# Ledger of designs, part 7: VH-VL binders against Very-long-chain (3R)-3-hydroxyacyl-CoA dehydratase 3 (HACD3)

Target 1, 90 residues: Very-long-chain (3R)-3-hydroxyacyl-CoA dehydratase 3 (HACD3), of Bos taurus (Bovine) (a7yy55r5to94)
Amino acid sequence: VLTPHVYWAQRHHELYLRVELSDVQNPAISITENVLHFKAQGHGAKGDNVYEFHLEFLDLVKPEPVYKLTQRQVNITVQKKESQWWERLT

## First folded at step 17 (VH-VL; from r4 with heavy chain S30Y)

Design w4
Fold by ESMFold2, fold request of step 19:
Structure w4 (fold): chain C 90 residues (1-90), chain A 121 residues (1-121), chain B 112 residues (1-112)
Amino acid sequence: as target 1 above (90 residues)
Amino acid sequence: EVQLQESGPGLVKPSETLSLTCTVSGGSIYDYYWAWIRQPPGKGLEWMGYIYYTGSTNYNTAVQSRVTISVDTSKNQFSLKLSSVTAADTAVYYCARGDWNYGGNSYFDYWGQGTMVTVSS
Amino acid sequence: DIVMTQTPLSLSVTPGQPASISCRSSQSLEWYEGKTYLEWYLQKPGQSPQLLIYEVSNRFSGVPDRFSGSGSGTDFTLKISRVEAEDVGVYYCMQGIDLPYTFGQGTKLEIK
């Protein structure tokens, strides 16, 4: 199972994740029990493969992430349950 | 061109629930977030909250105990319910669209015409 | 809540002359990743608000180039290089860096 490169940033109320995959097919992106689940076919650092990762957020988030596929990445936005600054993602 | 149209009763009795629907035409409700903004007569603008097309919401703390925003993607609509209204809730109510991207956007590119709601016996 | 303060609250301008509206925020509107969450809207008489400028200085589609925005941090300005009769209305700045999103109190532009 291959893990893609993932970058993040935040504002007080939202988290932003950037997953470095292009030509994404069959994305499965969900949050359950405060864990983000990601799986997709795409082109990443190790070529055309299935990439997958899971991460448990540092604090509570709202379910139902939004995402958009771009030329070079998957952009994911996650709503924080409470507006606050996080010292780290997980 | 995207168009937004508010609909609902123009007169609501005190203590009842104000209920409005915004119908989106000329574009899809997917991939956007949708807001309600109100303007009391002769006064400024107050953002009440927004909803992503997925159903995730954020509300203005000033009204959050009374506000519910919902989306129905199959009807290309979203809605506002404001409970326990008083005369202070008399305003023109606007629905508006926001796009989002990495880092989020906070501006509203398309607005409805607005609908006047009067709270009176 | 972030307070947005506009100056002046009203201005009267001869057609063809410039106009300038100031907006100050109680906190910085700059995000560490490079965006600044400051917008300008115009509400013409009897109409809903319409977006003029997003992210400080970007004109929205269809907005004439006589409108320009500038500023950083907590201090922002909307300029109209040559006021026309159709520019009459109330101008609002808005911040979107933190919830709740908040508007300035408005600046009414009139023709004298």
Scores: ipSAE 0.661, ipTM 0.899, lowest interface PAE 1.4, mean pLDDT 92
Fold by OpenDDE, last read:
Structure w4 (fold): chain C 90 residues (1-90), chain A 121 residues (1-121), chain B 112 residues (1-112)
Amino acid sequence: as target 1 above (90 residues)
Amino acid sequence: EVQLQESGPGLVKPSETLSLTCTVSGGSIYDYYWAWIRQPPGKGLEWMGYIYYTGSTNYNTAVQSRVTISVDTSKNQFSLKLSSVTAADTAVYYCARGDWNYGGNSYFDYWGQGTMVTVSS
Amino acid sequence: DIVMTQTPLSLSVTPGQPASISCRSSQSLEWYEGKTYLEWYLQKPGQSPQLLIYEVSNRFSGVPDRFSGSGSGTDFTLKISRVEAEDVGVYYCMQGIDLPYTFGQGTKLEIK
């Protein structure tokens, strides 16, 4: 299993993830039991491959992730159930 | 170019539900979030809430108990329902597109023309 | 809620002269990354609001360079170097760091 590099940021009500995979198409992104599941074909550090990761959030999030594909990356926005600052992502 | 257009009844009776639809054309609804913002006559702007294509919503707590925003991706539309309306809900209602990227947001870069909704018995 | 306070609420400007609008937030709009989520909108008469400035000082596409935004923390300013007739309308600042998004009261700009 290849894991892409993931950066994260936050606002009070949202988490932002930046998955460093280029040329991604039809990614599988879901949240179940407060775990973000990501799987996609794209170009990462190990070239063109299938990359995936599973990330359990520190606190509760809404189960509907939003994602946006760019040529360079996959941006994911996750809504926090409670507006608060997180000390860490996981 | 993306265009937004509000539609729905311009007159609603008190206690009834205001219902509006925003139709998006010229662009994808998947890359943005979609907001409703209203403006009472002669007054300022009030953000009511927004929705992502996933159906995930955030509402202004001031109207949260009465507001429902929904999205129909198959029609490139999102809708606003505001229940139990009063005269205070008389306003021009705008739908708007919110732009977002990693760690950033341009917020409302495109707006509909707005639709006037009058609450009157 | 974050309260946005604009001053003045109205101003009349001779064409070609500069204009300045202030916006103050009840709390800092600066985020940990250094981004400050302050936007300026213009609502021309009979029209919908349109985005002018985002993140304090970035002009939105198509916005003339006579418009500029500045500020930090809780104090922000929109400046128009040379006011034109087409600049007439109501200007709103808006914060976007916290929900609910909130607007200033609006500043009505008229031409003398």
Scores: ipSAE 0.886, ipTM 0.956, lowest interface PAE 0.5, mean pLDDT 96
Fold by ESMFold2, look of step 18:
Structure w4 (fold): chain C 90 residues (1-90), chain A 121 residues (1-121), chain B 112 residues (1-112)
Amino acid sequence: as target 1 above (90 residues)
Amino acid sequence: EVQLQESGPGLVKPSETLSLTCTVSGGSIYDYYWAWIRQPPGKGLEWMGYIYYTGSTNYNTAVQSRVTISVDTSKNQFSLKLSSVTAADTAVYYCARGDWNYGGNSYFDYWGQGTMVTVSS
Amino acid sequence: DIVMTQTPLSLSVTPGQPASISCRSSQSLEWYEGKTYLEWYLQKPGQSPQLLIYEVSNRFSGVPDRFSGSGSGTDFTLKISRVEAEDVGVYYCMQGIDLPYTFGQGTKLEIK
């Protein structure tokens, strides 16, 4: 029920998401039917909690996101199916 | 320290498929982008494409119709297949690694030694 | 495709003297989030390319501090403050802001 702070950016071929959670446990990050699903236990703006969100992408993406945990955030890269500039994420 | 080593046949017949494997040792195939770059004799470098550990790829459009890059995480390897080769595909083929963060990756910090592939009848 | 143009294509340098190599891109390499996707590689005779400089000006691990990179937008420079015999080889710039990633044509550095 708790939504983390999420920021995004892009290049022509990729989307980048930065999820502001630290000390992440049990990350579940997937894409199905062009929707990113995120759930993890971590330390965010509302303290130590379970945080989750979903995002339906504006255009088609490849279904296998990559992610990396850092000291203060989860970095997620999503490949666009077609290289193009998006006006918005969703 | 991570090491990359290319392997595969040094001679390939025209119209057949060039197939190479890059074996990664001293490090994990996870968390990185993995690329193939080639260099015709006496010429410059051409990026062919990359793959990340999940199997998702991006290819150079110049070779996109003929190239397949694959990853086998259980063997700590990734591979290149280039179909319908001609003499123009004669080159040294390098595998390379790239790190990534928010904003992706565009540089390759470790390279294999390269393997010469000659396309000849 | 983004075209990367290097000048000069060949350079002969007396040991101990500086060297400078220019790289120009056909489009800006600056990402709106602040990164600039320009790298420099050295390929010594008979060897694989090795990373020297990433993101314009950051020396890769183990690269001597006599190597420096600078520039912005479409115009970039690699400098060697004091050339040594081990610096001979071909220098390539590369852009990575957009696919396909592309290299310059190379600059051959020789000792005079």
Scores: ipSAE 0.707, ipTM 0.909, lowest interface PAE 1.1, mean pLDDT 92
Fold by OpenDDE, last read:
Structure w4 (fold): chain C 90 residues (1-90), chain A 121 residues (1-121), chain B 112 residues (1-112)
Amino acid sequence: as target 1 above (90 residues)
Amino acid sequence: EVQLQESGPGLVKPSETLSLTCTVSGGSIYDYYWAWIRQPPGKGLEWMGYIYYTGSTNYNTAVQSRVTISVDTSKNQFSLKLSSVTAADTAVYYCARGDWNYGGNSYFDYWGQGTMVTVSS
Amino acid sequence: DIVMTQTPLSLSVTPGQPASISCRSSQSLEWYEGKTYLEWYLQKPGQSPQLLIYEVSNRFSGVPDRFSGSGSGTDFTLKISRVEAEDVGVYYCMQGIDLPYTFGQGTKLEIK
């Protein structure tokens, strides 16, 4: 299993993830039991491959992730259940 | 070019529910977030809330207990419901498109023309 | 809530002269990564608001270079180098760093 590089940022109410994977189409992104599941075919550090990761959030999030594809990356926004600043993502 | 258009009754009685729909044309409802913003006559702007295509919402706490925003991706529409209205809810209601990227939500780049809703008995 | 305070609330400008509007926030609008989500909107008479400036100093597409934004932290300024008749309307600053998004009171710009 290949794991892409994932960066994160936050606002009080939202988490933002940047998945360094280019040329992604039709990614599988979901949240179940407070775990973000990502799987997609794209170009990453290991070339053209299938990349995936599973990320358990530190605190509760809403289970409806939003994503946006660019040529260079996948951007994901996740809503926090409670508005608060997180010390860490996981 | 993307266009937004508000629609719904312009008159609502006190204690009833204000219901508006924003129809988006010329662009996808995906990849953006969608907001409702209102403006009482002669006053400034008040953000009410926004929604993503997934149905995930955030509301202004000032109206949170009374507001519901929903989305219908099949119709390229999103809607506003505001319950238990009073005269204070009389305003021009705008729907707007917001951009977002890694790091946070950004500006409202496209707005509807606005629709006047008057709360009166 | 973050309170946005504009000054002045109204100004009358002779065409060709400059204009300046101040916007202050009750707390810093600077994100920990150094981005500042301060926007300026113009609502022309009888129209919906339109985006002028985002992230303090970036002009939105189609906005004339007569408009410029500056500032940091809690103090921001919108400047119009040479006011034209088409610039008449109410200007609003808005913070988008925290919920709820909040607008300034608005500044009404008129032509003398």
Scores: ipSAE 0.888, ipTM 0.957, lowest interface PAE 0.5, mean pLDDT 96
Fold by OpenDDE, last read:
Structure w4 (fold): chain C 90 residues (1-90), chain A 121 residues (1-121), chain B 112 residues (1-112)
Amino acid sequence: as target 1 above (90 residues)
Amino acid sequence: EVQLQESGPGLVKPSETLSLTCTVSGGSIYDYYWAWIRQPPGKGLEWMGYIYYTGSTNYNTAVQSRVTISVDTSKNQFSLKLSSVTAADTAVYYCARGDWNYGGNSYFDYWGQGTMVTVSS
Amino acid sequence: DIVMTQTPLSLSVTPGQPASISCRSSQSLEWYEGKTYLEWYLQKPGQSPQLLIYEVSNRFSGVPDRFSGSGSGTDFTLKISRVEAEDVGVYYCMQGIDLPYTFGQGTKLEIK
């Protein structure tokens, strides 16, 4: 299993993830039991492959992730259940 | 070209629920967030809330207890419901498209023409 | 809530002359990633607001280069180098760094 590099940022009410994976199409992105599941075909550090990761959030999030594809990356927005600043993502 | 169009009754009685729909044409409802912004006559702009295509919402706390925003991706529409209206809710209501990327939401690049809603008995 | 304060609330400008509108926020609008979420909108008479500037100084597509935005932290300025008749309307600054998104009171620009 290949894991892409993931950057993160936040605002009080949202988490933002940037998955370093280019040329992604039809990614599988979901949140179950407060774990973000990501799987996609794309070009990453190990070339064209299937990349996957699972990220358990530090605090509770809403299970409806939003994603946006660019040529260079996958952007994901996750809503926090409670508006607060997190000291870490996981 | 993306176009937004508000629709709904222009007159609502006090204590009733204001209901509006924004129809998006010429573009996908995905990849953006969708907001409602209102403007009372002769006054400034007030952001009411926004929604993603997933149905995730955020509301202005000033109206949160009375506001519900929903989305119907199959119709390329999103809606606003504002309950228990009073004269203070009389305003032009705009729907708008917002862009977002890593790090947060950005500007409202497309706006509807706005629809006037008057709260009166 | 972040309070946005515009000055002046109205101004009358001779065509061809410059105009300047200030916007002050009660909190810094700078994000830790370096972006500053300050936008300017113009609402022409009888029309919907339209985006002019985003992230302090970026002109939205189709916006003439006579419009420029500047500032940092809590103090921002919209400048029009040469005001034209089509620039008449109410200008609003808006912060998008935190919820709720909030607008300035608006600045009404008229032609002398």
Scores: ipSAE 0.889, ipTM 0.957, lowest interface PAE 0.5, mean pLDDT 96

Design w4
Fold by OpenDDE, look of step 17:
Structure w4 (fold): chain C 90 residues (1-90), chain A 121 residues (1-121), chain B 112 residues (1-112)
Amino acid sequence: as target 1 above (90 residues)
Amino acid sequence: EVQLQESGPGLVKPSETLSLTCTVSGGSIYDYYWAWIRQPPGKGLEWMGYIYYTGSTNYNTAVQSRVTISVDTSKNQFSLKLSSVTAADTAVYYCARGDWNYGGNSYFDYWGQGTMVTVSS
Amino acid sequence: DIVMTQTPLSLSVTPGQPASISCRSSQSLEWYEGKTYLEWYLQKPGQSPQLLIYEVSNRFSGVPDRFSGSGSGTDFTLKISRVEAEDVGVYYCMQGIDLPYTFGQGTKLEIK
């Protein structure tokens, strides 16, 4: 299993993820039991391949992630259940 | 070109629920988030809340207890409901498109023409 | 909530002369990767607000280059190098760094 580089940022209400994977189409992104599941075919650090990761959030999030594809990356927004600043992502 | 258009009654009685719909045309609702912003006569702008195509919402705490924003992806519409209205809710109501990327870009690049809603008995 | 404070609240400018509007935020608007979520909007008389500047200094599509934005942290400025009649309206700064999104009071620009 190949894992892409993932950067993260946050505001009080939302988490933002940047997945370093280019040329992605139709990724599978879901949240179950407070775990973000990502799987997609694209070009990453190991070249063209299927990349996958699972991320268990530090605190509760809403189960409906939003994503946006660019040529160079996948952007994901996750809603926090409670407005608060997290010390870490996981 | 993307266009937004507000619709709904321009007159609402006190204690009733204000209901508006924003119809989006010429663009996808999936790559953006969608906001309601109001402006009382002669006053400034107040952000009320926004919604993603998933239905996930964030509201201004000032109106959170009375506000519901919903989305109908099949109709390319999103709506605003504001309950228990008073004269203070008299305003021009705008729907707007918000762009976002990593970090949550926030600018509203397209706005509806706005619809005046008067709260009066 | 982040409070946005504009100065002045109104100004009257002779056509062709420059104008400057200040916006101060109660908290830093700086984000990651050098981004700062400060926007400027113009609401012309009888119209909806329209985006002028985003992320402090980026002109939105179609915005004339006589408009410029600058600043950092908590202090921002919108400048119009040569005011034209079509620039009349109310200018609002808005912070997008945290919820609720908040606007300045607005600055009414009139022509002398």
Scores: ipSAE 0.854, ipTM 0.952, lowest interface PAE 0.6, mean pLDDT 96
Fold by ESMFold2, last read:
Structure w4 (fold): chain C 90 residues (1-90), chain A 121 residues (1-121), chain B 112 residues (1-112)
Amino acid sequence: as target 1 above (90 residues)
Amino acid sequence: EVQLQESGPGLVKPSETLSLTCTVSGGSIYDYYWAWIRQPPGKGLEWMGYIYYTGSTNYNTAVQSRVTISVDTSKNQFSLKLSSVTAADTAVYYCARGDWNYGGNSYFDYWGQGTMVTVSS
Amino acid sequence: DIVMTQTPLSLSVTPGQPASISCRSSQSLEWYEGKTYLEWYLQKPGQSPQLLIYEVSNRFSGVPDRFSGSGSGTDFTLKISRVEAEDVGVYYCMQGIDLPYTFGQGTKLEIK
């Protein structure tokens, strides 16, 4: 229901997402059928809530995203299946 | 202080598979990526690939068809297999650790001592 | 592959004197988000490489402040303000902007 602020960048081989949530609890982050699924409790733009989003990637990515919780955000790295420049994320 | 130690056979016959293990001690295998870098005798360094603790990999295209890097988080270890070896694969093999954040990092802050692997019949 | 070219390939330096090593890449190492993926490593005799400087100019933990890095784009420099005996070894630059990550040929530093 509530969508966090999400920013992205890339290099030829990887995608980088930062999800602006602090005090994250119970993160569920996965990729199935080339769709990133994110759900977590945390403090975001609409306060302490459950935040969720789903992204279908523009091109194929490798499974098993890596992520780290930081003080201000969740950093997610996704490896591209082919090293190439993407015009957009989705 | 984290320490990395390579282990495996020092002599491999041509056409066979080179197999090495890196044991990580004094630190966790989580939240890092782990690399293999090799150095032929008297030559420079060649990055072979890396693996995240989740099993996700990237390989040097020069060896991509022959290389497999794997991680075993329960043993705090990661490994290298290089198939169909030739004399050109004779080198000191290093394992190394890298940290990462938004935008990725490409540097390796801790290295193993290296292990010499000779490919000879 | 990005080619990393070091000059000189060998240095002989009187103790206490400065040293400078150049590294040139065949492509820019600058990411559009601001990072520059250039590192320097030192391989002392009989040892594995050790990280010296990351992202152009940041000294790794425990690295003396006589080491400094600079540069941008495709041209980078490692300087040692006063060479000491413990600085002997082979210095490598490395790029990490694109795969495969690649190293320069190395610069051997020795005391004369």
Scores: ipSAE 0.688, ipTM 0.903, lowest interface PAE 1.3, mean pLDDT 92
Fold by ESMFold2, fold request of step 19:
Structure w4 (fold): chain C 90 residues (1-90), chain A 121 residues (1-121), chain B 112 residues (1-112)
Amino acid sequence: as target 1 above (90 residues)
Amino acid sequence: EVQLQESGPGLVKPSETLSLTCTVSGGSIYDYYWAWIRQPPGKGLEWMGYIYYTGSTNYNTAVQSRVTISVDTSKNQFSLKLSSVTAADTAVYYCARGDWNYGGNSYFDYWGQGTMVTVSS
Amino acid sequence: DIVMTQTPLSLSVTPGQPASISCRSSQSLEWYEGKTYLEWYLQKPGQSPQLLIYEVSNRFSGVPDRFSGSGSGTDFTLKISRVEAEDVGVYYCMQGIDLPYTFGQGTKLEIK
């Protein structure tokens, strides 16, 4: 039950999250009630473990995140409901 | 080897709805986003919108009140509906694929061959 | 909306000679994380557009190395070092930093 390192960036219409986990298995990634829910087994800063975090977005997002697993990270893209610049993620 | 093919009626009456389907073959509709781009005869290209395989959309504000893009993953297809058409909507309509990653990709690597849609009485 | 302006709109080139196409955007296409969202497409006669250059200067797979892209901020250039007959068509730049994605008006390249 550990929290992974998560980095983010944005454009006016999208949010990009980078979750620093490799060898990810059983990823569960969803948005409900404007909260991103992440849980996965993988190799992170504390070794092979289950990593989990929850994140309530600053403004409204569309509920269908997309993700891809790469060698060193999970890339998540979230569509903003309205194209605008966010001063912060949460 | 991924191929995209537009299909649908080539003639649409004014005020009716233009409806097109893009069929994806040689690859999966999952893990990509899918766009519609149109080109009026003798003119340039206009991006109309895209849809992620999950159903999430973004539209060109110029057409957003009239456009709906949908995805049917079971058929490996996505579609375009454009309501209340006029002669100004006469164009070749292309479907296209975009990959995405951190920061997003905005370029379209595979395009359909295009289908001409004429709006005429 | 970001306006993309191409110059020239038409270009006649002797085979084997270089060609240069300029694209200017009304706003910077540079993302603060380092990407620049500018693409070049070629539409050959009777065909759909095909990707040539992505992110300013990266040639897409199968594109000959006589094509090169450069630029930054709001000013971008596509160069063809030696024009060949197969290069005829209309060239479009496109920005993808902000919605709606927008194309330039096109530059028609012809062989003299």
Scores: ipSAE 0.652, ipTM 0.896, lowest interface PAE 1.5, mean pLDDT 91
Fold by OpenDDE, look of step 18:
Structure w4 (fold): chain C 90 residues (1-90), chain A 121 residues (1-121), chain B 112 residues (1-112)
Amino acid sequence: as target 1 above (90 residues)
Amino acid sequence: EVQLQESGPGLVKPSETLSLTCTVSGGSIYDYYWAWIRQPPGKGLEWMGYIYYTGSTNYNTAVQSRVTISVDTSKNQFSLKLSSVTAADTAVYYCARGDWNYGGNSYFDYWGQGTMVTVSS
Amino acid sequence: DIVMTQTPLSLSVTPGQPASISCRSSQSLEWYEGKTYLEWYLQKPGQSPQLLIYEVSNRFSGVPDRFSGSGSGTDFTLKISRVEAEDVGVYYCMQGIDLPYTFGQGTKLEIK
């Protein structure tokens, strides 16, 4: 299993992830036990493949992620349980 | 083109619950976040909160204890409930569409016409 | 909360003349890579607000090029190069960097 490159940013209330995976179709994205699970068919650094990752957040998040697909990437927004600035993602 | 329309009673008695619904047409609710913004007569704008299609919400702390925003994806609607209303809650209530991307929530690009709600006995 | 302060609160402009509205935030609206979450809205009489400018200087679709936004950090300006009758209304700046989203007091623009 291949892991895509993931960038992240934040506001006080939300985390933003940018998954560098193009031409993604029907991704599986969920949060369980404060872990983000991502799996999708797409084109990444290793070409057309199935890419996945599991990311345990530093602090508590709400378990309802939202996402958008673009031709070039997958954007994921995760809401923090508490408003605060994180020193790191994981 | 995307259109938003507020609906609900225009008159609410003090201490009761204000209930409004925003119906979205001409577009999907899945790619945006949806907000309620109000404007008391002759005054400025106050953001009340927003919701994603997942039901995840954020509220203005000024009304957080009294406000509930919900979404019904099957009807392309989202709603506002504001409990224990007083005269201070008299306002035109707008629903609006917000865009978002990597980096955060962005502008409100489409607004409803607004609906006047008067709190009076 | 981030406080947004507009000046002036009202102005009267002769058609064809320029107008300028200032908006100051109580803290920087700059995010990563210089992206700044400052928006301008116009509420025409009897209408709902409409988006004019986003991220300081980007005109929203359909907005005439006589509108322009500028600024950085905590100080921002909306300019109208040649005011027209259809520009009458109340202009609001809004910050979108932190919750709650907050608006300026509004600037009422009238025609002389």
Scores: ipSAE 0.843, ipTM 0.949, lowest interface PAE 0.6, mean pLDDT 96
Fold by ESMFold2, fold request of step 19:
Structure w4 (fold): chain C 90 residues (1-90), chain A 121 residues (1-121), chain B 112 residues (1-112)
Amino acid sequence: as target 1 above (90 residues)
Amino acid sequence: EVQLQESGPGLVKPSETLSLTCTVSGGSIYDYYWAWIRQPPGKGLEWMGYIYYTGSTNYNTAVQSRVTISVDTSKNQFSLKLSSVTAADTAVYYCARGDWNYGGNSYFDYWGQGTMVTVSS
Amino acid sequence: DIVMTQTPLSLSVTPGQPASISCRSSQSLEWYEGKTYLEWYLQKPGQSPQLLIYEVSNRFSGVPDRFSGSGSGTDFTLKISRVEAEDVGVYYCMQGIDLPYTFGQGTKLEIK
């Protein structure tokens, strides 16, 4: 299984993930039991392949992430259950 | 071109629920977040909350115990319910659209024309 | 909540003269990733607000280049290089770095 490069940032109320894949097809992005599940076909570090990762958030998040495909990346926004500063993502 | 239009009763009795709908035309409700912002007569603007097309919300803490924002993607609409209203809730209510990307966005590029809601017995 | 303070609250400007509106926030509006969450809106008489400037200095589509925004941290300015009759209305700054999003009190611009 191939994992993409993922970066994150936050504000007090939201988390922002940037997944470095281009030409993304068939994205499957969901949150179940406070775990983000990501799978997509796209162009990453090992070429045109299926890339997948999972991460369990440090604190509780609201369900149903939103995402947007761009030329170079997948942008994912996740709402925090409580507005607070996180020391880490996971 | 995208247009937003507020609709709903202009008069609400104290202690009852204020209910408004924003209809989006000329564009899709997907891929944006949608807000309600109000303006009491002769006063400034107060952001009440927003909803993503997925149904995920954030509310102004000043009203969060009384506010519910919902989306109906099949009708290209989102709505506001504000319970237990008082005279202080008398205002023009605007719906607005926001774009988002990495780091979020906080600005509203399209607004409805607004609808006046009066709370009176 | 972040308090947004505008000065002046009203101004009367001779047509063709410049105008300047100040907005100060009670906390920094700078995100550690580089964005600054400060917007300017104009509400013309009898109309809903319209976006003028986003992220301090970016003019929204269709906004004349006589409008400019500047500032950093907690101190921001909207300038109109040459005021025209169509610029009449109430100007609001808004912060969007933390919830709740908050607006300044407004600055009413009139032609004298």
Scores: ipSAE 0.708, ipTM 0.909, lowest interface PAE 1.3, mean pLDDT 92

